# Designs tried in a protein design chat: VH-VL binders against a9kqm9. Part 5

Target 1, 255 residues: a9kqm9
Amino acid sequence: MRIIISPAKKMVENIEALPVCGEPSFIDQTNQLLTYLKSLSYEEAKEIWNCNDQLATMNFERIASMNLKTKLTPAILSYQGIQYQYMAPEVLEKDQLEYIQEHLYILSGFYGILKPLDGVTAYRLEMQAKVNLSDKKDLYEFWGSLLYNKLREETDFILNLASKEYSKCIERYVTEDVRLVTCVFGERKGEKVIEKGTYAKMARGEMVRYMAEHKISTMSEVKKFDRLDFSYDENLSNETKLVFLKGESNVRDRK

## First folded at step 24 (VH-VL)

Design b01
Fold by OpenDDE, last read:
Structure b01 (fold): chain C 255 residues (1-255), chain A 120 residues (1-120), chain B 111 residues (1-111)
Amino acid sequence: as target 1 above (255 residues)
Amino acid sequence: EVQLLESGGGLVQPGGSLRLSCAASGFTFSSYSMSWVRQAPGKGLEWVSYISGSGSRTYYADSVKGRFTISRDNSKNTLYLQMNSLRAEDTAVYYCAKRGRSWYFYFDYWGQGTLVTVSS
Amino acid sequence: NFMLTQPHSVSESPGKTVTISCTRSSGSIARNYVQWYQQRPGSSPTTVIYEDNQKPSGVPDRFSGSIDSSSNSASLTISGLKTEDEADYYCQSYDSSRHYVFGGGTKLTVL
């Protein structure tokens, strides 16, 4: 089993952080992207980043001086956001870290796919960014099936905890011999399940932590996730989708 | 050189409150999780509380949960421990301890400690 | 949850070798790393062993750590014992619930 998650927009560079252990699998493609970004004007880069001047300036300076081999931070510690806060990698135990290193992958617009301990630099590049490189119009085209093929080499079961933006890079290439299961974290509203971004991110992070703590390897075990007031709903789920509903746990206990 | 200096200890009555501080230097403070560890007179070491580098995660020993609050100000390179509802059994030397440069839980540096005495 | 148990005290003559044990009550001792701290009288603890058998800078080579899965214990061994080694020694490990778990400490007396 391999688990895929989304990156965070905000990143920190901490050279005093824990040491990196590994190199991104597609570092050559990343270097190609870096070279491309370095060739852009400020205005062009700002457009790609789709951010304010303060962030654009910061990122422009980063790109100008970026070296993919120096001042590296472990990927799982570099990304800053709710998902990673709830994952809390900094407090994981030895066996939990080993589990994550073995099973968890982080999807990235810039790096493609990362292991938790891969060394990364801070960047800003979302998967939906409009990049004109090698006759490709965006990063989906740029990466193509490379990311999926990387996963396929290792597993026939992918647990998808990534947002649609990033999971799309994998979903479109899934073959018949691979099982892709997506986890949905939401609230019931009539016959619909509404996903709130903040709670979904929290749940995704907590799920990763849960899986690491219990060394989860089966779908049945994933279904037992019950943190943050989420509980598995069998009726809304199927072979490719696991639905977890917030605030429904007490209802199940009454039945 | 890494330095940790605790302060704020003293005599307090049962039910009282006290706030400890730990001034850190010699390393990038925000990059490391910190903990408080205490030692009652003539007794062993007891972990009290943990806070991550960013302060986003905190953990407490059961013995102090609900009464103590760990916090940090990374702009001041200072670790804090707010102790409320103090009890006689809280009497101890309190050490601030720095987590090592590892994925695993150990301390590489300790402060000199500050004595907290809870007595009527 | 688990506890770490140490002997209350050990003693040995200078120049000899002493071993302090640290036994885990539940779960494998090898599940998470064990550390050792030295505390001299009236002083704060200092780290002498981390990650089972690693030594910080400044710690003499005569200090060593080991793990024995068969007895579910860790050991601190001090060879060529010196008077300056007289101290309390604490083993420490960790888990998800308690984070840091300390042994009860061992008083080492150099005769």
Scores: ipSAE 0.053, ipTM 0.661, lowest interface PAE 3.3, mean pLDDT 93
Fold by ESMFold2, last read:
Structure b01 (fold): chain C 255 residues (1-255), chain A 120 residues (1-120), chain B 111 residues (1-111)
Amino acid sequence: as target 1 above (255 residues)
Amino acid sequence: EVQLLESGGGLVQPGGSLRLSCAASGFTFSSYSMSWVRQAPGKGLEWVSYISGSGSRTYYADSVKGRFTISRDNSKNTLYLQMNSLRAEDTAVYYCAKRGRSWYFYFDYWGQGTLVTVSS
Amino acid sequence: NFMLTQPHSVSESPGKTVTISCTRSSGSIARNYVQWYQQRPGSSPTTVIYEDNQKPSGVPDRFSGSIDSSSNSASLTISGLKTEDEADYYCQSYDSSRHYVFGGGTKLTVL
């Protein structure tokens, strides 16, 4: 089994953080993207980043001085946000750390796919960015099947804990020999499931920690997740979607 | 090169409060989690509390939960332990300890300790 | 959710070899790395072994650490024993419920 998660927009650089243990698999592609970004005018870059002038100026300066080989931070510590706070990677036990290094991948518009302890530098480039390389119209086209092929050579079962923005770069290429299963974390509202982004990110981070703590490798074990007041709902779930509902009243009568 | 200097220990009555400080130098303080570890007279080492490099994550031993609060000020390179509702069994030398630069859990540097005595 | 048990004291003559054990009560000793700390009388602890068998810079080569999965224990071995080795020695491991877990300590006397 392999687990995919989203990155975060906010990143920190900390070269004295816990040690980097690995290099991004697609660093050559990342360098192509960096060269492209460095070639942009301020106005073009601002459109790519889809942000105000304050953020655009900061990122324009960042790109100008960026070096992919220096001032690296482990990916799982560099990304900041609620998902990573609930994952709490800095306090995983030895076997749990080994588990995430073997099973967890972080998706990235800039790096493609990352092992948790791969060395990264801070960047801004979301998967939906309109990157225009000569024969590619966006990052989904740029990455093509590369990211899926990496996963396919390692597993026939992908657990998707990423947002749709990021998981699309895998989902588009899934072949019949690989099962991709998406976890949905939500609240019941009438007869619909409403996914609140912050709570979903908390649950995704907690699911990674839960899986590492129990060395989970099967879907039946994933269904036992019950943290943050979530529980599995069989009626809303199917072979490619596992639905977890929050709250005491998250189970419909199944009789 | 690394220095950890505790202060704030002393004699206090049961039910009283104390605040310990640990001044850190010789390393990038915000990059490392820190702990307080105590040692009662004639006894062994007991971990008390942990705080992550950012300060966003804290843990406490069951014996001190609800009474002690760990904090840090990364702009001042200082670790703190606020101790409330002190009891006789809290009498100990309190060390601040720095996590080593490793994904695994050990302390690479210890302070010299500050004595807290809780007595009538 | 485990304890680390050490002998209360050990003694040995200068020049000889001593081994201090650290036995884990439940779960495998190999689940997490074991560390060893030395505390000389009146002093703060110092790290002599980390990650089972690694030595910090400045720790003499005569200190070594090992793991024995069959007895579910870690060991600190000091060869060529010197009078300055007289100290208390603590093993330490980690788990997600109690965090840093120390053994009870072993007083080493160099006669």
Scores: ipSAE 0.534, ipTM 0.803, lowest interface PAE 2.3, mean pLDDT 91
Fold by OpenDDE, last read:
Structure b01 (fold): chain C 255 residues (1-255), chain A 120 residues (1-120), chain B 111 residues (1-111)
Amino acid sequence: as target 1 above (255 residues)
Amino acid sequence: EVQLLESGGGLVQPGGSLRLSCAASGFTFSSYSMSWVRQAPGKGLEWVSYISGSGSRTYYADSVKGRFTISRDNSKNTLYLQMNSLRAEDTAVYYCAKRGRSWYFYFDYWGQGTLVTVSS
Amino acid sequence: NFMLTQPHSVSESPGKTVTISCTRSSGSIARNYVQWYQQRPGSSPTTVIYEDNQKPSGVPDRFSGSIDSSSNSASLTISGLKTEDEADYYCQSYDSSRHYVFGGGTKLTVL
């Protein structure tokens, strides 16, 4: 089993954090992106980042001096956001860190795919960003099937806890021999499920933590997730989708 | 219709080797993990080995680790089990079993089995 | 690690209801899904229940599966027992280290 999650927009640098124990699998492609970004004018770069002048200026300067081999922070400790707050990687125990190091991957526009303890620098580049690099028009084309193939080599089962923006990089290349199951966290509205972004991010982070705490390896165990008032609904779920509903009892426990 | 047909069973002496085959049809073979499950005479079912759809992942029961090798040829829709250093306790009917459509950890179809007898 | 324990045999008359239990020795029975396989004399196993209570196509509605956390057991229930139901029944679950774990099997005799 491999678990995929989204990165966060905000990143911090902490060289005194846990030691880095790996290099991103596609560091060469990342270097290619860095070189490309360094070649851009301020206006071009700002367009790619789609942010205000303050952030654009900061990132422009960051890129100019960026070195992918120095002052690295473990990926899982670098990203800041709701998902990562609830995952709380900084307080994970050793065996839990080992679990996520083995099973968890973080998708990234800049790095492609990361293990939790891969060394990264702070950056701003969302997967949906439009780029003009070589013959590629966006990062989806740039990465192509590389990210999926990395996962495919290791597993025939992918648990998708990533947002659609990032999971697209994997979903479009899924082959018949690989089972990709997406977790949906929402609220019931009739027979529909409404996903609220904040709660979904919270749940995704908590799910990763839950899986690490219990060394989860089966779908049966994943379905037992019951944190943050979420519970599995078998009726709304199918072979490719696990639906968790907030504020309801677990269907399995009702029987 | 899903069909699984085992072959290759027979009589072999202790320490000998045997290779089992399972011919699959009626489904996209490469899309499903496959397993071998055996049943000793008058005994229950015992899982032996697992292989993923692509063949990239394999698992073995402790009782056969180091002696048995599971493999597959997706171009031929065939599952294999190479059995080396056979022991008397390996005597059993060997079934190939297909992973279920919904989840990995159950079987939805079984072959008819092939008998392996290890005896001096 | 855990074991699944089944009764060696059960018997009942046609038309009646029988229940076969499958008890997990450690850990919650609800942690991993339980399956049931039917094996008639001289035949290969067939799947009658998967994921605790789901039935494959072709399996009669007389067959049902359930989980009881209080007794840490799964149960296969056969209502309206028929002569053709006479068989060995095996429960199965999953262990992350041992993968597929089977019960010892239960011989069902239709009187």
Scores: ipSAE 0.000, ipTM 0.493, lowest interface PAE 11.7, mean pLDDT 92

Design b01
Fold by ESMFold2, last read:
Structure b01 (fold): chain C 255 residues (1-255), chain A 120 residues (1-120), chain B 111 residues (1-111)
Amino acid sequence: as target 1 above (255 residues)
Amino acid sequence: EVQLLESGGGLVQPGGSLRLSCAASGFTFSSYSMSWVRQAPGKGLEWVSYISGSGSRTYYADSVKGRFTISRDNSKNTLYLQMNSLRAEDTAVYYCAKRGRSWYFYFDYWGQGTLVTVSS
Amino acid sequence: NFMLTQPHSVSESPGKTVTISCTRSSGSIARNYVQWYQQRPGSSPTTVIYEDNQKPSGVPDRFSGSIDSSSNSASLTISGLKTEDEADYYCQSYDSSRHYVFGGGTKLTVL
């Protein structure tokens, strides 16, 4: 099994963070994207980043001085946000850390796909960015099947904890020999299941932690997830979608 | 040179409160998780509390949950321990300790400690 | 939850070798790394072994750490004992629920 998750827009560079253990698999493609970004005018870059002038100025200066080989931070510590806070990778036990290095991939518009402890530098480039590179009109075309092919070589079962923006890079190329299963975290409102974005991100991070703690390798084990007041709903689920509903009182009493 | 200097210890009545500080220097404070570890007179070491580099994640020993609060101010390079509802059993030297630069759990530097005495 | 058990005290003559044990009560000793701290009388602890067998800069080569999976224990070995080695020694490991777990400590006396 392999698990895919989204990156975060906010990143930190922390040279003294816990040690890097690896290099991004598609660093050559990342270098192509970096060269492209460095070739842009400020206004062109700001449009691609889709942000205000404060963020655009900061990122424009960042790109100008970027070196993909120095000042690296482990990817899972560099991305900031509630999903990563709930994973709490800095306090995983030895076997749990080994689990995420073996099973977890972070998707990235800039790096393509990352192991958790791969060394990265901070960037801003969402997968939906309007890039034009070698007649490719967006990042989905740029990455093509490269990311899926890497996963396919390692597994026949992909657990999707990424947002649609990022998982689309994989979903478009899935072949019949690989099973892709998406986890959905929501709450029941009348006849519908509604996803609350913040709770979904918390649950995705907690699911990674849960899987590492239990060394989960099967879908039946994933279905037992019961943290953050979520529980699996068999009736709303199918072979490619596992639905977890937030209840009013699913928390076990503590002693 | 890494230095950790605890302060704020002293004599306090049972049920009272005390705030400990640990001034850090010689390293990028915000990059490292920190802990408080205590040692009762004549006794061994007991881990008390943990805080992540950003301050977003905290853990507590069962013996202090609900009574102690760890915090940090990264702009001042200072670690804190707010101790409420103090008991005689909390009498100890309190050390701040810095996590080593490793995914695995050890302390590479310890402060000199500050004594807290809880007595009538 | 697990405990780390150390002998209360050990003693040995200068120049000799001593080994201090640290036995884990449940789960494998190899599940997480073991650290060793030295505390001289009146002083704060200092790290002498981390990650089972690694030494910080400045720790003499005569200090070593090891793991024995058959006895589910870690050991601190000090060869060529010196009077300055007289101290309390604590082992430490980690657990997701209790976090940093210390052994009870061993008082080493150098006769």
Scores: ipSAE 0.442, ipTM 0.759, lowest interface PAE 2.7, mean pLDDT 91
Fold by ESMFold2, fold request of step 26:
Structure b01 (fold): chain C 255 residues (1-255), chain A 120 residues (1-120), chain B 111 residues (1-111)
Amino acid sequence: as target 1 above (255 residues)
Amino acid sequence: EVQLLESGGGLVQPGGSLRLSCAASGFTFSSYSMSWVRQAPGKGLEWVSYISGSGSRTYYADSVKGRFTISRDNSKNTLYLQMNSLRAEDTAVYYCAKRGRSWYFYFDYWGQGTLVTVSS
Amino acid sequence: NFMLTQPHSVSESPGKTVTISCTRSSGSIARNYVQWYQQRPGSSPTTVIYEDNQKPSGVPDRFSGSIDSSSNSASLTISGLKTEDEADYYCQSYDSSRHYVFGGGTKLTVL
């Protein structure tokens, strides 16, 4: 199996971080995007980044001096956010680290798809960005089926822990020979089930850690996830969606 | 040149408190997790506490949990250990130790140590 | 969780070879890397072996580390013993619940 997760907007550059082990698989495509971004005026770039002048200026300067081969940080340590905090990659044991290097992929608008220890530099480019490169109108078109095809070469089972913004770049191209299964982390609110973004990000990170600790490779093992007061709900789930409910929302276990 | 210099040790009564400091230089302090490791007189090494580079994740040995608090100030390149409710068995030389630049868990540099003596 | 067991002491003459063992009580020794630290009398520890068999800069070639899966142990071997090698030696490994785990230490005496 292979696991996909989202990146984060916030990134740190830390050249003294734990060591890089690998180069992004689609570095040539990343070079194309970098060349394209460098060709933009400030106003064109700001529009693509959809941000204020403070962030746009910082990223414009960053792109001007960017070197994809130097000043690298392992991808899983470069992305910052609650998902990565709950994953706690800095304290994975040897066998757990080996597990994530084999099974985990981070999606990226700029790099496409990353192994956890691939060397990256900080960037800003969301998957929904409207790039205009090589007759492609956005990054979904730019990446096309490349990312899915890489996963398809390695597995017939993809566990989706990414947000919809990022998982779309895989889901659009899924073929019948590959099963894609999405984990949903939510809670009951009255008669409804809602997914709160903060809890979902915490759970996605914790799920990666749980899977690494137990060397999970099957859907039945994934269903046993019970951290952060979540538990699997069979009634809300189906063959492509595994629903986990938090605490009091797991009424079946409490009755 | 990596340097780690502990300070703040001394004589304290049982039930008392003491704060240790470790001044770090020669490396990017915030990039590395740090630990306190202690050694009772004539005894072996015992890991005491861990703090991540950002300070957001901490761990403690069972023997000190609830009594000791590890912290760091990355703007001052300083690691701290607040020791409360001290007991005679806490008497030891306390070392600060730097995690090596590796995904695997070893210390590449150790401080000189500071002696804490807990006696009535 | 697991313990790391070392002999309490070892003695050997200058020029000879010693091996100090470090046996893991439960789970495989290969589950995490093993480190070795040297502590001379009155001094702080220094790292002599990390990641089973790697040496920091400045550690003599006569120090080596190895793993023996059949005995579930790590070993520190010091050949061509010198009087300056007289020290306490600690092995160390890691796990998620206890974090840094040290062996009890071995006093090496060079007579």
Scores: ipSAE 0.498, ipTM 0.794, lowest interface PAE 2.5, mean pLDDT 91
Fold by OpenDDE, fold request of step 26:
Structure b01 (fold): chain C 255 residues (1-255), chain A 120 residues (1-120), chain B 111 residues (1-111)
Amino acid sequence: as target 1 above (255 residues)
Amino acid sequence: EVQLLESGGGLVQPGGSLRLSCAASGFTFSSYSMSWVRQAPGKGLEWVSYISGSGSRTYYADSVKGRFTISRDNSKNTLYLQMNSLRAEDTAVYYCAKRGRSWYFYFDYWGQGTLVTVSS
Amino acid sequence: NFMLTQPHSVSESPGKTVTISCTRSSGSIARNYVQWYQQRPGSSPTTVIYEDNQKPSGVPDRFSGSIDSSSNSASLTISGLKTEDEADYYCQSYDSSRHYVFGGGTKLTVL
């Protein structure tokens, strides 16, 4: 089983953190992106980053001096956001860290796909960014099936905890021999499930932590997730979608 | 069975150069980072250099930085160590070491080593 | 950066238990995994403990590794000591700046 999650927009550099253990699988493509970004004017880059002037200026300077081989931080410790706060990788025990290193992948617009302890530099590049590189118009086209193929080489089961923006890079290429299951964290509204972004991010992070703590390897175990007032709903779920509802009890507990 | 076989060691004068090789077999070479570890006569083990599986990233001990270059040819399953500006203190048996299977932080297999002697 | 310090030598009689310590100079010993390597005279190192307390295949159960945060040390314990255990033992860990870090080694003599 492999787990995929989204990155965070904010990144920190901490060279004193846990050692970098690995190298991004697609570092050459990342270098290509970096070279491309370095070739852009400020205005062009700002458009790609889709951010305010302050962030654009900061990122422009960052890119100009960026070196993918130096000042590296483990990926899982670099990303900052609600999901990562609830995952709390910095306080994971060794065996839990080993678990995520084995099972968890972080999708990235810049790096494509990362293992938790891959060395990364701080960057700003969302998967939805529009680029003009190698006759590709966006990063979805740029990465193509590379990210999926990486996962496919390792597993026939992918647990998707990533946002749609990032999971799209994987979903598009899923083959019959691979089972991709998406976790949905929301609230019931009739027969519909409403996902609130903040709670979903919290739940995704907590799910990763839960899985690491219990060394989860099966769907049945994933369904037992019950943190943050979420519980699995069998009726709303299917073979490709696990629905967790906030404020409700598990079906098995209703007996 | 994993095998690591070092070669290229010998006698060299101070300031000279030498290139070591390590032939690897029994595992997917490109999937594992490799290191050189040396041991001076009658002394302990000292890490020298690291190279990632793809070869994209390298690290060096301060004692050899700027003088040694680690590289690899994955098509040949071979690890290299180019040693320039050799010093007497570089005299050692040089071991090729494979990154462990379970984690990046340790070595699970070592070669038999090749002796490098730097002497006038 | 940190250093790992080992005793220069330890000795014990066959059948007894011996412990070799490895003390980290700075930072927590528990922050990074510690490994132990055995090097018999005239031979290359072999891994006897990895990731604090894991044993590779072929390593006898007599060998065990542990971490003690209070003393900021790792320990290699060999129970039921045998003559074949006579060797140099090295602890090793990892630092983000230095990458691999070895202890100075401990010569174990079986009396």
Scores: ipSAE 0.018, ipTM 0.530, lowest interface PAE 6.1, mean pLDDT 92

